VHH binders against EKC/KEOPS complex subunit cgi121 (cgi121). Designs and how they scored, part 30

Target 1, 174 residues: EKC/KEOPS complex subunit cgi121 (cgi121), of Schizosaccharomyces pombe (q9p7j3)
Amino acid sequence: MILPLFPETQVHVFVYENVSNCAAIHEQLISQNPIYDYAFLDAATILYKKQVYSAIIRALEDRRDEQMKTKTIHSEVILSLSPKTEISSAFRQFSMTKKSKNIVVVKIDSKLTEEEEFERLDKLVEGNRVEFSDEELQKLIDFKVLKKNYKLDPSTLENPLASILSSIALRGYS
Short names: E, the ipSAE of ESMFold2; O, the ipSAE of OpenDDE; V2, 0.75 times the mean of E and O plus 0.25 times the DockQ between their complexes.

## First folded at step 1 (VHH)

Design y34 (from y19 with G98V R100P F102R S103I T104F R107T Y108E; framework vhh_7yz9_2)
Fold by ESMFold2-Fast, scan of step 1:
Structure y34 (fold): chain B 174 residues (1-174), chain A 121 residues (1-121)
Amino acid sequence: as target 1 above (174 residues)
Amino acid sequence: QWQLVESGGGLVQAGGSLRLSCTASGSIFSDYDMGWYRQTAGNEREWVAFIYSGGDTTYADSVKGRFTISRDNAKNTVYLQMNSLKPEDTAVYYCAAVLPYRIFSGTEDYWGQGTPVTVSS
């Protein structure tokens, strides 16, 4: 996909369900294996494609403006999903854990095509790929997790998109 | 915000044992994953053992069966019990509060000061 405000930036997003090796992936992340330089998100936290895109756009804006709080664009995407700017809280809220079952994987600035990245990820992730679509994401979301992460009340839960996007765009001023 | 204080290093003969301790202050210890790393002169730090907040553990192949990582959340302390020590285990040992992308993020590292371990042949 191409973002209108960042047309030269390559962005690929993949969704995997029934992942059996999240503990092994986590171990590679703590070992600093550069092959695993992606944003690995718990799908329980993602409701809409626009939620992911908004976090990517915010991260790219922060990189453009030399305001990144983390060293990699992928870590900045994870931070940007959070309504707060506290890094450890954002990772606790949105990143995959050893017990995750469904994940969303983001790659920015890839030298590979979407299909080539998928072939690479298929070797790293032991799970079933599904389409990156609102329909598929809605099957994997945990609404209790979503409500907690974005502090949604029952009135906003009927249409949470605007509140989520506002939280991402206005973090630090909410 | 993270103050990690290590103790227990020293000189030991091959085949001996040491127990390293790392006590955290200022944060909710039980919410974090903890690891032990080591560094030899001229080399990067390498992972040794990891304990998740839920209690599960993982070990590098080089130490599996000889080292045991454990934690005491009431004391905000993580331990590394090192048995059957070999000269190749000689290194400075560091504890860390580790998040999945901690090293990739490059933010303030939650590292201890390091404690030297020397294993004589």
Scores: ipSAE 0.007, ipTM 0.286, lowest interface PAE 9.6, mean pLDDT 82

Design y35 (from y19 with G98K L99G R100T Y101L F102Y S103Y T104S S105P G106R R107G Y108E; framework vhh_7yz9_2)
Fold by ESMFold2-Fast, scan of step 1:
Structure y35 (fold): chain B 174 residues (1-174), chain A 121 residues (1-121)
Amino acid sequence: as target 1 above (174 residues)
Amino acid sequence: QWQLVESGGGLVQAGGSLRLSCTASGSIFSDYDMGWYRQTAGNEREWVAFIYSGGDTTYADSVKGRFTISRDNAKNTVYLQMNSLKPEDTAVYYCAAKGTLYYSPRGEDYWGQGTPVTVSS
């Protein structure tokens, strides 16, 4: 994928369903194994492709402006999904856990092609890859989790996209 | 806000045992991880033992088999049982509640004040 404001930045997004080894992946993330340098998100928290892209764009803007609050661009993507600037809360809300079953994986600044990243991830993730599309994401979302994370009320639930994108864009200005 | 209060440090002979305790003011959230770190003069703080919200534990190679970390969520307390102590274990020990470990982001980490442990030869 090519981002208009960041045309030189390589971005790849992968979606896996029915992942059986989330506990093993989580242990590698805890140990900070550099092979696992990706943003691993729980698919239960992601409803739209635009939600992921907005978080990526915000993280890249914060890096450009020297305003990152976390050590890596991938952790900044996780933070950027949250409407608040509390790092631990953002990770609890959006990151993969040992009990996750479906995940969204983001890679930024890859030196590899999308196909090479896929081959690498296929060795790390024991699950079924599905298309990164709104249709597939909507099969994996947990609306109770989404509502809680973005504080959606009945008036915003009918079209949550605008509220979610506004929350991501205005992170830190609440 | 969270406050961590440590106790149980002191002077002990090589081969002896100590039990460190760390009590958090307020509730320990089910998804919060708790750890013990140590620091010697002139060196950076190093991780010793960690207990995850679900009860899984992990240990630094230097203490594996000798130290045991445990938690009592009803008492908001984490413990470090230190057996077969060596002079090399001499350090100030810190309790920590960690918001995240994955990418080592600047986190909402909470730290105790530190408790000194001295192991004589």
Scores: ipSAE 0.013, ipTM 0.159, lowest interface PAE 8.5, mean pLDDT 81

Design y36 (framework vhh_7yz9_2)
Fold by ESMFold2-Fast, scan of step 1:
Structure y36 (fold): chain B 174 residues (1-174), chain A 120 residues (1-120)
Amino acid sequence: as target 1 above (174 residues)
Amino acid sequence: QWQLVESGGGLVQAGGSLRLSCTASGSIFSDYDMGWYRQTAGNEREWVAFIYSGGDTTYADSVKGRFTISRDNAKNTVYLQMNSLKPEDTAVYYCVRILGSYAPFTSDYWGQGTPVTVSS
């Protein structure tokens, strides 16, 4: 994928359901295994493709402007999903945990094609790959988690897209 | 800011033991996952051990069977008991609050660390 604001940046997004090895993946991430250099998100927190793309764009803007608050572009994507600039809150809210069942995986600056990344990730993730689409994401979302993460009221939950995107774009500002 | 203060480092002979402590201040501690990292001169920080809020622990292969991580939530403190120390354990040890799956890739490290030197 090519982003209009960042045409030179290669971006791939993958979705896996019924993942059985999240604990093993988590251990590889904390041990800094470079093979696992991806943003691993809990799919319970992601409702729309645009939500993921908005976080990616925000992270790339912060990298371009030398304003990243975390060490890698992938950790910056996780932070960028949060409506606040508090790093610990963002990771508790959006990152994959040992108990996650469905995950969204983001790769930025890959030297591999999308097909090569699929082959690589299929070796690392023990689950069923599904299409990155609003339809598939809506099967995996937890609306109670979404409401809590973005401070949504009952009225906003009926059509939350604009509120979510605004929260990501204005992270830490009003 | 959430502050972490490390202590307990020092000089020890190979085969000896040390107990490191890390005390959190200005925050509620019991709900957070905590860990220890170490850094030698010229190298990046490497993970040593993690303890999760529920009490589960994980260890780097280099320290399994020799180091034990534990916590005392009433004292807002995490400990690293280091036994059978080797010269290659010589490093500055840092306490960290674990930020999801990406702790080693974030800037959430505090304090100057506590130096440990193991002589042969």
Scores: ipSAE 0.041, ipTM 0.452, lowest interface PAE 5.3, mean pLDDT 82

Design y37 (framework vhh_7yz9_2)
Fold by ESMFold2-Fast, scan of step 1:
Structure y37 (fold): chain B 174 residues (1-174), chain A 121 residues (1-121)
Amino acid sequence: as target 1 above (174 residues)
Amino acid sequence: QWQLVESGGGLVQAGGSLRLSCTASGSIFSRYAMGWYRQTAGNEREWVAFITKGGSTTYADSVKGRFTISRDNAKNTVYLQMNSLKPEDTAVYYCAADLSYFGRTSKYDYWGQGTPVTVSS
């Protein structure tokens, strides 16, 4: 995918369900293995494609403006999902854990095609690929987690898209 | 449970060099990435350098080419070699065991006590 505000930045987003090796992936991320240079998100925290794209756009804007608060663009995507500018909280809230079962994986600045990235990721992730679509994401979301992460009240939880996107876009302004 | 003990700070003239050391007490040093942060009065802690368990290094733009981070796993020690020091490098330097993948944060559970570095003109 090509973003209109960042036409030279290639972005790929992948969704895996029923992943059996999240503990092994998590250890690779802690050890900072460069092969795992992706944003690995817990799918329990992602409800919409627009949620992911908004975080990617915010991270790219912060990189453009030399305002990144983390060491990599992929970590900045994770931070950008959070309504707070607190790095440790964002990682705890949105990053995959050893106990994750379904994950969303983001790759920015790929030199590879989407199909080539799938071939690479299929070697790292022991799970079933599904389409990156609102329909598939809605099967994997945990609404209790979503409510906690975005401070949603019960009335907002029934139609949370605008609140989520505003939280991502306005992070750090108030 | 475990502690990080820093040493090697002090007063140095601009253009000089210092080597900071951080020895980890405890059994988890070899499992974790290690890093250096610094803090000036009135500002939040700023990330300086990072080294993975396997020895891969990353540096903040402000110190790249001047500072070198290294580790000695047999001694449970991480080092920061600081060359071509500038007055702007004056800060309290903190060692951290990185328990979260790329934090630029002062909220890690495993921090050293801090060691002051003053660079005079």
Scores: ipSAE 0.012, ipTM 0.197, lowest interface PAE 8.8, mean pLDDT 81

Design y38 (framework vhh_7yz9_2)
Fold by ESMFold2-Fast, scan of step 1:
Structure y38 (fold): chain B 174 residues (1-174), chain A 120 residues (1-120)
Amino acid sequence: as target 1 above (174 residues)
Amino acid sequence: QWQLVESGGGLVQAGGSLRLSCTASGSIFSRYAMGWYRQTAGNEREWVAFITKGGSTTYADSVKGRFTISRDNAKNTVYLQMNSLKPEDTAVYYCARDKYYSGSRYEDYWGQGTPVTVSS
């Protein structure tokens, strides 16, 4: 995928459902295994493709402007999904856990092609790959989690896109 | 209990040097990567330097060549040697333990911070 504001940056986004080894993946992340250098998100927190892209764009803007608050571009993507700049809170809200069942995986600055990243990730993730699309994401979202993470009222929950994107773009400037 | 205690900050003239120390509680310090961050008034915290448990180091471009991060596992201490200090280095400096979480690294267990003021 090519981002108009960052045409030189390679971005790959993958979605897996019915993942059976989230606990094992989580242990590898805690063990600091370098082969797991991706942003692993809980799909229960992602409703739209635009939500993920907005977080990626914000993270890339912060890197360009030398304003990253975390050590890697992938952790910056996770932070950028949050309406707040609090790192620990953002990871609790959006990052995969041992109990996750469906995940969204983001890779930025890959030296591999999309197909090569698919082959690599398919060896790490024991689940079913599905298309990164609004339709597939809407099958995996947990609206209770979404409401809590973005502090949405009941009326906004029926059409939350603009509110979510505004929260991501205006993080720290409310 | 995981405690980090920072020390070594102070007032220094431009071109001068300071050495910051961060001492951790517990016998498992050697198992973690450690980092230094800084924060200026009105701005968010930014990373400065990182050292893995194996001793590999990385630095922010703004400090590369001037700052050196090191560790002494026997003393459960991580250091930041700051040379050729500039007024722009004025900030509160924080020590943190690095933790992988969901495919990336972030700092956990921030210390209390130690203020550094560089005048010219």
Scores: ipSAE 0.005, ipTM 0.185, lowest interface PAE 11.0, mean pLDDT 81

Design y39 (framework vhh_7yz9_2)
Fold by ESMFold2-Fast, scan of step 1:
Parts: structure tokens; sequence; C-alpha cells
Structure y39 (fold): chain B 174 residues (1-174), chain A 120 residues (1-120)
């Protein structure tokens, strides 16, 4: 995918279901193992492709404007999914945990092709890769988690896309 | 004062071996993953080998099968055993203690670097 405001930025997004080694991946992530330089998200928190892209765009805007709050662009993507500006809360809400079962993985500024990245990730992630699509994401979402993270009421839960995107875009301005 | 102290570099012939050591303060060593990086003149620093707090290891493709990273928790020391050295392994080698990734809030620590020269 080419982003309109960031045409030179290479973005890859991968979705894995039934992942059996989340505890091992989490250990590598908290250790800052360079091979694991990706944003690893809990798929229970992601309902739409546009939700992920909105967070990526916000993170890239913060990097462009020299306003990143975290050390890496991938950590900034995780922060950018949250409607709040508090870093610890964002990671608790959206990053994968040792108990995660399905994950969304984002790579920004890859020096590798999409195929090369998928070959690398398939060796790191013990799970089934599925298409990055709204249909597949809808199978993996936990609506109780989504409602809590974005403070959705019952009326917005029926069609939450606009509310979620607004929350991501307005982070830090509310 | 330095939190990481490196040793073991030097001159070696191609095909030879060297063991690099990096001793950290106890508080850094117990909390951080450790890595080895190298830099050649005119190039950016590149990652070589990494070991987590739990002892899991990963290696750059260029050194896999030849280099081994290990840690000794009793000595607060991380090692890089370098076997079958090639002239292209000539570089300044740096020890690093890497902070938690998820928070992005802790500082990384770097050693001063130790030179390794591999002659043909």
Amino acid sequence: as target 1 above (174 residues)
Amino acid sequence: QWQLVESGGGLVQAGGSLRLSCTASGSIFSRYAMGWYRQTAGNEREWVAFITKGGSTTYADSVKGRFTISRDNAKNTVYLQMNSLKPEDTAVYYCAAKSDYLWGTRSDYWGQGTPVTVSS
C-alpha cells in the first residue's frame, strides 16, 4: 500500500490466527530483539483495515513533525491506536500479550519486499496467516475489548468505524 | 562511568577465533537484553547477535553458524565467541544493553567499542 501523504513509505500488514507461540514472541519484543522490529497487535482489538491504516498515518505524521512519544515508529503505531495519549495504557490496550491467540503485524520502512517479510515472519510466528481484510478481522475481534478501548456505547457499537477513526485522528487534541 | 566494559578484541588471522566479553553493572544486566553490534569505516552500525534476559539467542545471517552469543548471570557478563573469522568481519564491535520495546521509555546502554582486525 501507498499512503497519499507518505508515498515513499513502504507499509506491510500481516494477520495471523491461532498463534501458539505468543509468549515467546512477547519475550523477544520486550527485549528489543532487532529481528522483531514490527508492531505486534492483539487482533482482538482490531475491527477494520482502516483502523490500522489510520494509526499508521498518525504515527507517520508524528514522526514527520518530530513529535513521536515512543522510541520507534512501530511503538508509535501502537500508541496511535489509542484515543488517549498515555503510553502505558495504549500498550496494555492494543499490543499483543503472552495470552494473545490472533495477531496483526505491521512493518514500516521495510528494506525487504512483502514476500521476503512474509517469509521472515512465517518463521517467527507459529500460526496461520490469513488475508488482511475486514472479513478476516471481523472473525478475530473481541467486541467487549473494542467497546472498552474506544468507550463505545450500544448505539455506536452497531457501526463503530467513524467513531474509531475519529478517536485515532483526534488523539492528543481532545 | 561506563555501565558496559568490553574486552577481548585484537588482531587475528583468517580462520581464527576470538572471544569478546562485556561486563555490565548488576542492575543493568538483570533487567536488559544484551546484544553485539559492529561498525566498519563509512558504514552504519549493524546488529550481529542478540540474547534475551531468558537466554534466547538470534543472529544476523552473515554470522549465523560462526558466532555464538552467551551470558553468564553470575558474572554479569555477555560473550561473543567468534569462530571461522573472515577479513570482512573486521570492525569495531560494540556491546549494547537494550531497553524494553513496548514502553519505549528506558534508555539503551552502549559500550565504548573494541576493535577486531582479521588479516588475510
Scores: ipSAE 0.069, ipTM 0.487, lowest interface PAE 4.5, mean pLDDT 85

Design y4 (framework vhh_7yz9_2)
Fold by ESMFold2-Fast, scan of step 1:
Structure y4 (fold): chain B 174 residues (1-174), chain A 120 residues (1-120)
Amino acid sequence: as target 1 above (174 residues)
Amino acid sequence: QWQLVESGGGLVQAGGSLRLSCTASGSTFSSYAMGWYRQTAGNEREWVAFITSGGSTTYADSVKGRFTISRDNAKNTVYLQMNSLKPEDTAVYYCTAYRGSLPFTESDYWGQGTPVTVSS
């Protein structure tokens, strides 16, 4: 995928359902194993492709402007999904956990082609790959989690896209 | 205060061996994960080997079976034993230390690098 504002940045997004080894992946992430340098998101927190794209764009803007608050661009994507600037809260809200079942995986600045990244991830993730589409994401979302993370009330929950995107874009002022 | 110092680089012929050392000063070494990266002129740094605070190891496919990473917490040192060296292993080798929250959220520490040249 090419982003219009960052045409030279390679971005790959993969979605896996029914992942059986999240505890093992989580252990590798805590250990900071370089093989696992991806943003591993809990799919229960992601409703739209645009939600992921907005977080990626915000993270790339922060990197361009030398304003990253985390160690890697992938951690910055996770932070950028949160309406707040608090790192610990963002990771608690959006990162996969050892109990996660479905995950969204983001890779930025890969040296590898999309096919090669898929082959690498197939060795790391024991689950079923599905299309990165709004239709597939809507099968995996947990609306209770979404409501808590973005503080949505009943009036916004029926059509939350604009509220979510605004929260991501205005992080630090909302 | 933390500092990493690499040593053990040099010139070696193809098929030979070298052992790199990286010694940490200041701070609690045993709680950190440690890694080795390498960089050739004009290219970005590439990961080579990684060892967790608990001693579990992982290797890049290009060095698997030839390189071994180990640590000695009593000496605050991490080692990279390089066997069956190839000309394409020629690079500056860097030591790094990691500690942070999930997934990779903290600053890491880097050494200054030690050059390795493999001739044929």
Scores: ipSAE 0.012, ipTM 0.255, lowest interface PAE 9.3, mean pLDDT 82

Design y40 (framework vhh_7yz9_2; at its last look DockQ between E and O 0.92; V2 from the best seeds 0.00; counts 0 for: pae E 4.4 > 2)
Fold by ESMFold2, look of step 4:
Structure y40 (fold): chain B 174 residues (1-174), chain A 120 residues (1-120)
Amino acid sequence: as target 1 above (174 residues)
Amino acid sequence: QWQLVESGGGLVQAGGSLRLSCTASGSIFSRYAMGWYRQTAGNEREWVAFITKGGSTTYADSVKGRFTISRDNAKNTVYLQMNSLKPEDTAVYYCTARGYSKYYPTEDYWGQGTPVTVSS
């Protein structure tokens, strides 16, 4: 989607299903290999495009305002998905793990076109790219995980978008 | 206390070779991924080469095929073999060990740097 507050910041988002090498990718992320400078999210935690873009916007706002809590803009996206301020919890809940099967990958401040960025990423990820869309994300979500991560009650779980976006936007004020 | 000390820098003619070393104090070296960065005056440090705990290597495009990173865990040392040097490789070279908590990246450890000058 369009990021109206940050039109100068090139962002790419990719979704992969049936990823066979998450353990290998996770080893590189723990090592902080510069080639893997992306936010790797577990798709089981992502239901909406707007969820991802809201976290990106929050991370970019915090960078603009010199309020970032984490080392990089990509780690800040992972924190920004969380309704809570604790960094370890956000990574544990939203980051790709070695047991993940489907992933959402975010690149912020890309100097490459979407196709060029995809070509680099596709060398790293052994899986099937699918469209970044609410339709595809809904096939990959785990609603039990979503409910736990955002503490959704049963009355909101049918259409939880507003609750999720509020949690991202209001983190630290609620 | 834990420190990184670079050595092996100097003046070399274009086309020549140089080997940098970075030695870590203490016995925990094998637990860290290691990297080399370089910096010219007025610029941010740029990544050059990276080696994981398990020995997997990765290089910046500008040095791929010319530089080789390696590690010797018995000596707590990471090396950067620099071949076919160009004047553009002139910089202060820094060694780093990548800091990591159980779940997320933390602050890195850095050496003081070793200068490399490549004359034409």
Scores: ipSAE 0.243, ipTM 0.644, lowest interface PAE 4.4, mean pLDDT 87
Fold by ESMFold2-Fast, scan of step 1:
Structure y40 (fold): chain B 174 residues (1-174), chain A 120 residues (1-120)
Amino acid sequence: as target 1 above (174 residues)
Amino acid sequence: QWQLVESGGGLVQAGGSLRLSCTASGSIFSRYAMGWYRQTAGNEREWVAFITKGGSTTYADSVKGRFTISRDNAKNTVYLQMNSLKPEDTAVYYCTARGYSKYYPTEDYWGQGTPVTVSS
């Protein structure tokens, strides 16, 4: 995937279902093990490809403008999914946990091809890879989690895309 | 306030061994994940080995099978045992300590670096 405003930035997104080793991965992530330098998201929180892309674009904009609030571009993607600028809240809401079953994995600025990143991730993640598509994501979403994370009203929940994208783009605006 | 002190570097011939140590002062060492990075002049710092709070280890492909990282929580020390050294291993070696909470990374500390030169 090429991003119009960041054409030189390499971005890969992977989706895994039925992951059995989330507790082990979580230990590595919170300790900042360098081999796990990816954004590991709980798929229960992601409904659309555009949701992930919007968070990536926001994180890249913050990096370009020297306004990152977290230590890595990948942690900045996790923060950027949240409608608030509070780091602990964003990780609690969107990052994978020991109890996660399905995950979305984002890699930015890879020195490797998509195929090479897949081979690396397949060694770290014990699960089944599926296509990064709206169809596959909609099988993994938890609407109760989505509603809570974005504070969606019943009227908005029937077509939440615009509300979610607006929350990501306008995060921290008063 | 909390700092890391590296030692054990030096000059060694190809095929030789060195053991680097990194001692933490001030804080609760057992709460931190530990790692070793290396840097050659003009190049970005590259990761070498990592050990979590729980003791699981990972290694860069370039050193796997030759280097071993370990920790001694009673001595507040992390070690890097380097065997079968190659001229390509010549670099300044840095240790790092990484703290974390239940939800996100919190702290990151670096030592001053220990030079290692491997002659052919």
Scores: ipSAE 0.397, ipTM 0.709, lowest interface PAE 2.4, mean pLDDT 87
Fold by OpenDDE, look of step 4:
Structure y40 (fold): chain B 174 residues (1-174), chain A 120 residues (1-120)
Amino acid sequence: as target 1 above (174 residues)
Amino acid sequence: QWQLVESGGGLVQAGGSLRLSCTASGSIFSRYAMGWYRQTAGNEREWVAFITKGGSTTYADSVKGRFTISRDNAKNTVYLQMNSLKPEDTAVYYCTARGYSKYYPTEDYWGQGTPVTVSS
């Protein structure tokens, strides 16, 4: 996928359900294994495609403007999902854990086609790929976690997209 | 904070072998994943081999079957055994230790590099 605002940057997003080896993946991530150069998100925290895209865009903007707060573009995506400025908080909120079962995987600066990237990633993830869509994400979301992460209340729960995007966009501006 | 020092580089003929060593200062070596990268003039560093804290190894396709990475925590040292060397392996080889906090990646540590030249 090519984002209109960043035509020189290829982005791929994958969703996996029933992943059996999240603990093993996590071990490789904390070791910063080069072949695991992705943003691994807990799908329980993701409700919309636009939520993911907004975070990606913000991360790319931060990189463009040399304002990244984290070490890598993928870690910046994770930070960008959070309404909080603390990096540790963002990772606790949105990053895949050892106990995760469903995950969203983001690749930025890919040199491969979506299918080629999938083939590479599929060797690392032991789970079932599902479509990256709002419909599929809604099946995987934990609303309790979502409410907590974005401080959603009854007035915003009917359509939480606006609140989520605002939280992402306005982080650090409150 | 702590330093990495590479050794073992040099000139070798194609088909020959070299063993690189990287020794870290300090007493926290076991907490870090270690890796070897290589770089030629005008190009970006490319990863060659990687070893996790737990000892799991990963190799670039170009060196699989020829290179072996290992670590000795008691000696604070990571090794790269390079066999069946090719002229294409000519580069400056760098040792790296990957920093990581409890939750997120932190700064990497790098050695000064050791040159490897493989002649035809």
Scores: ipSAE 0.704, ipTM 0.882, lowest interface PAE 0.7, mean pLDDT 94
OpenDDE, second read of step 3: ipSAE 0.655; ipTM 0.861
ESMFold2 (binder alone), look of step 4: mean pLDDT 79; pTM 0.802

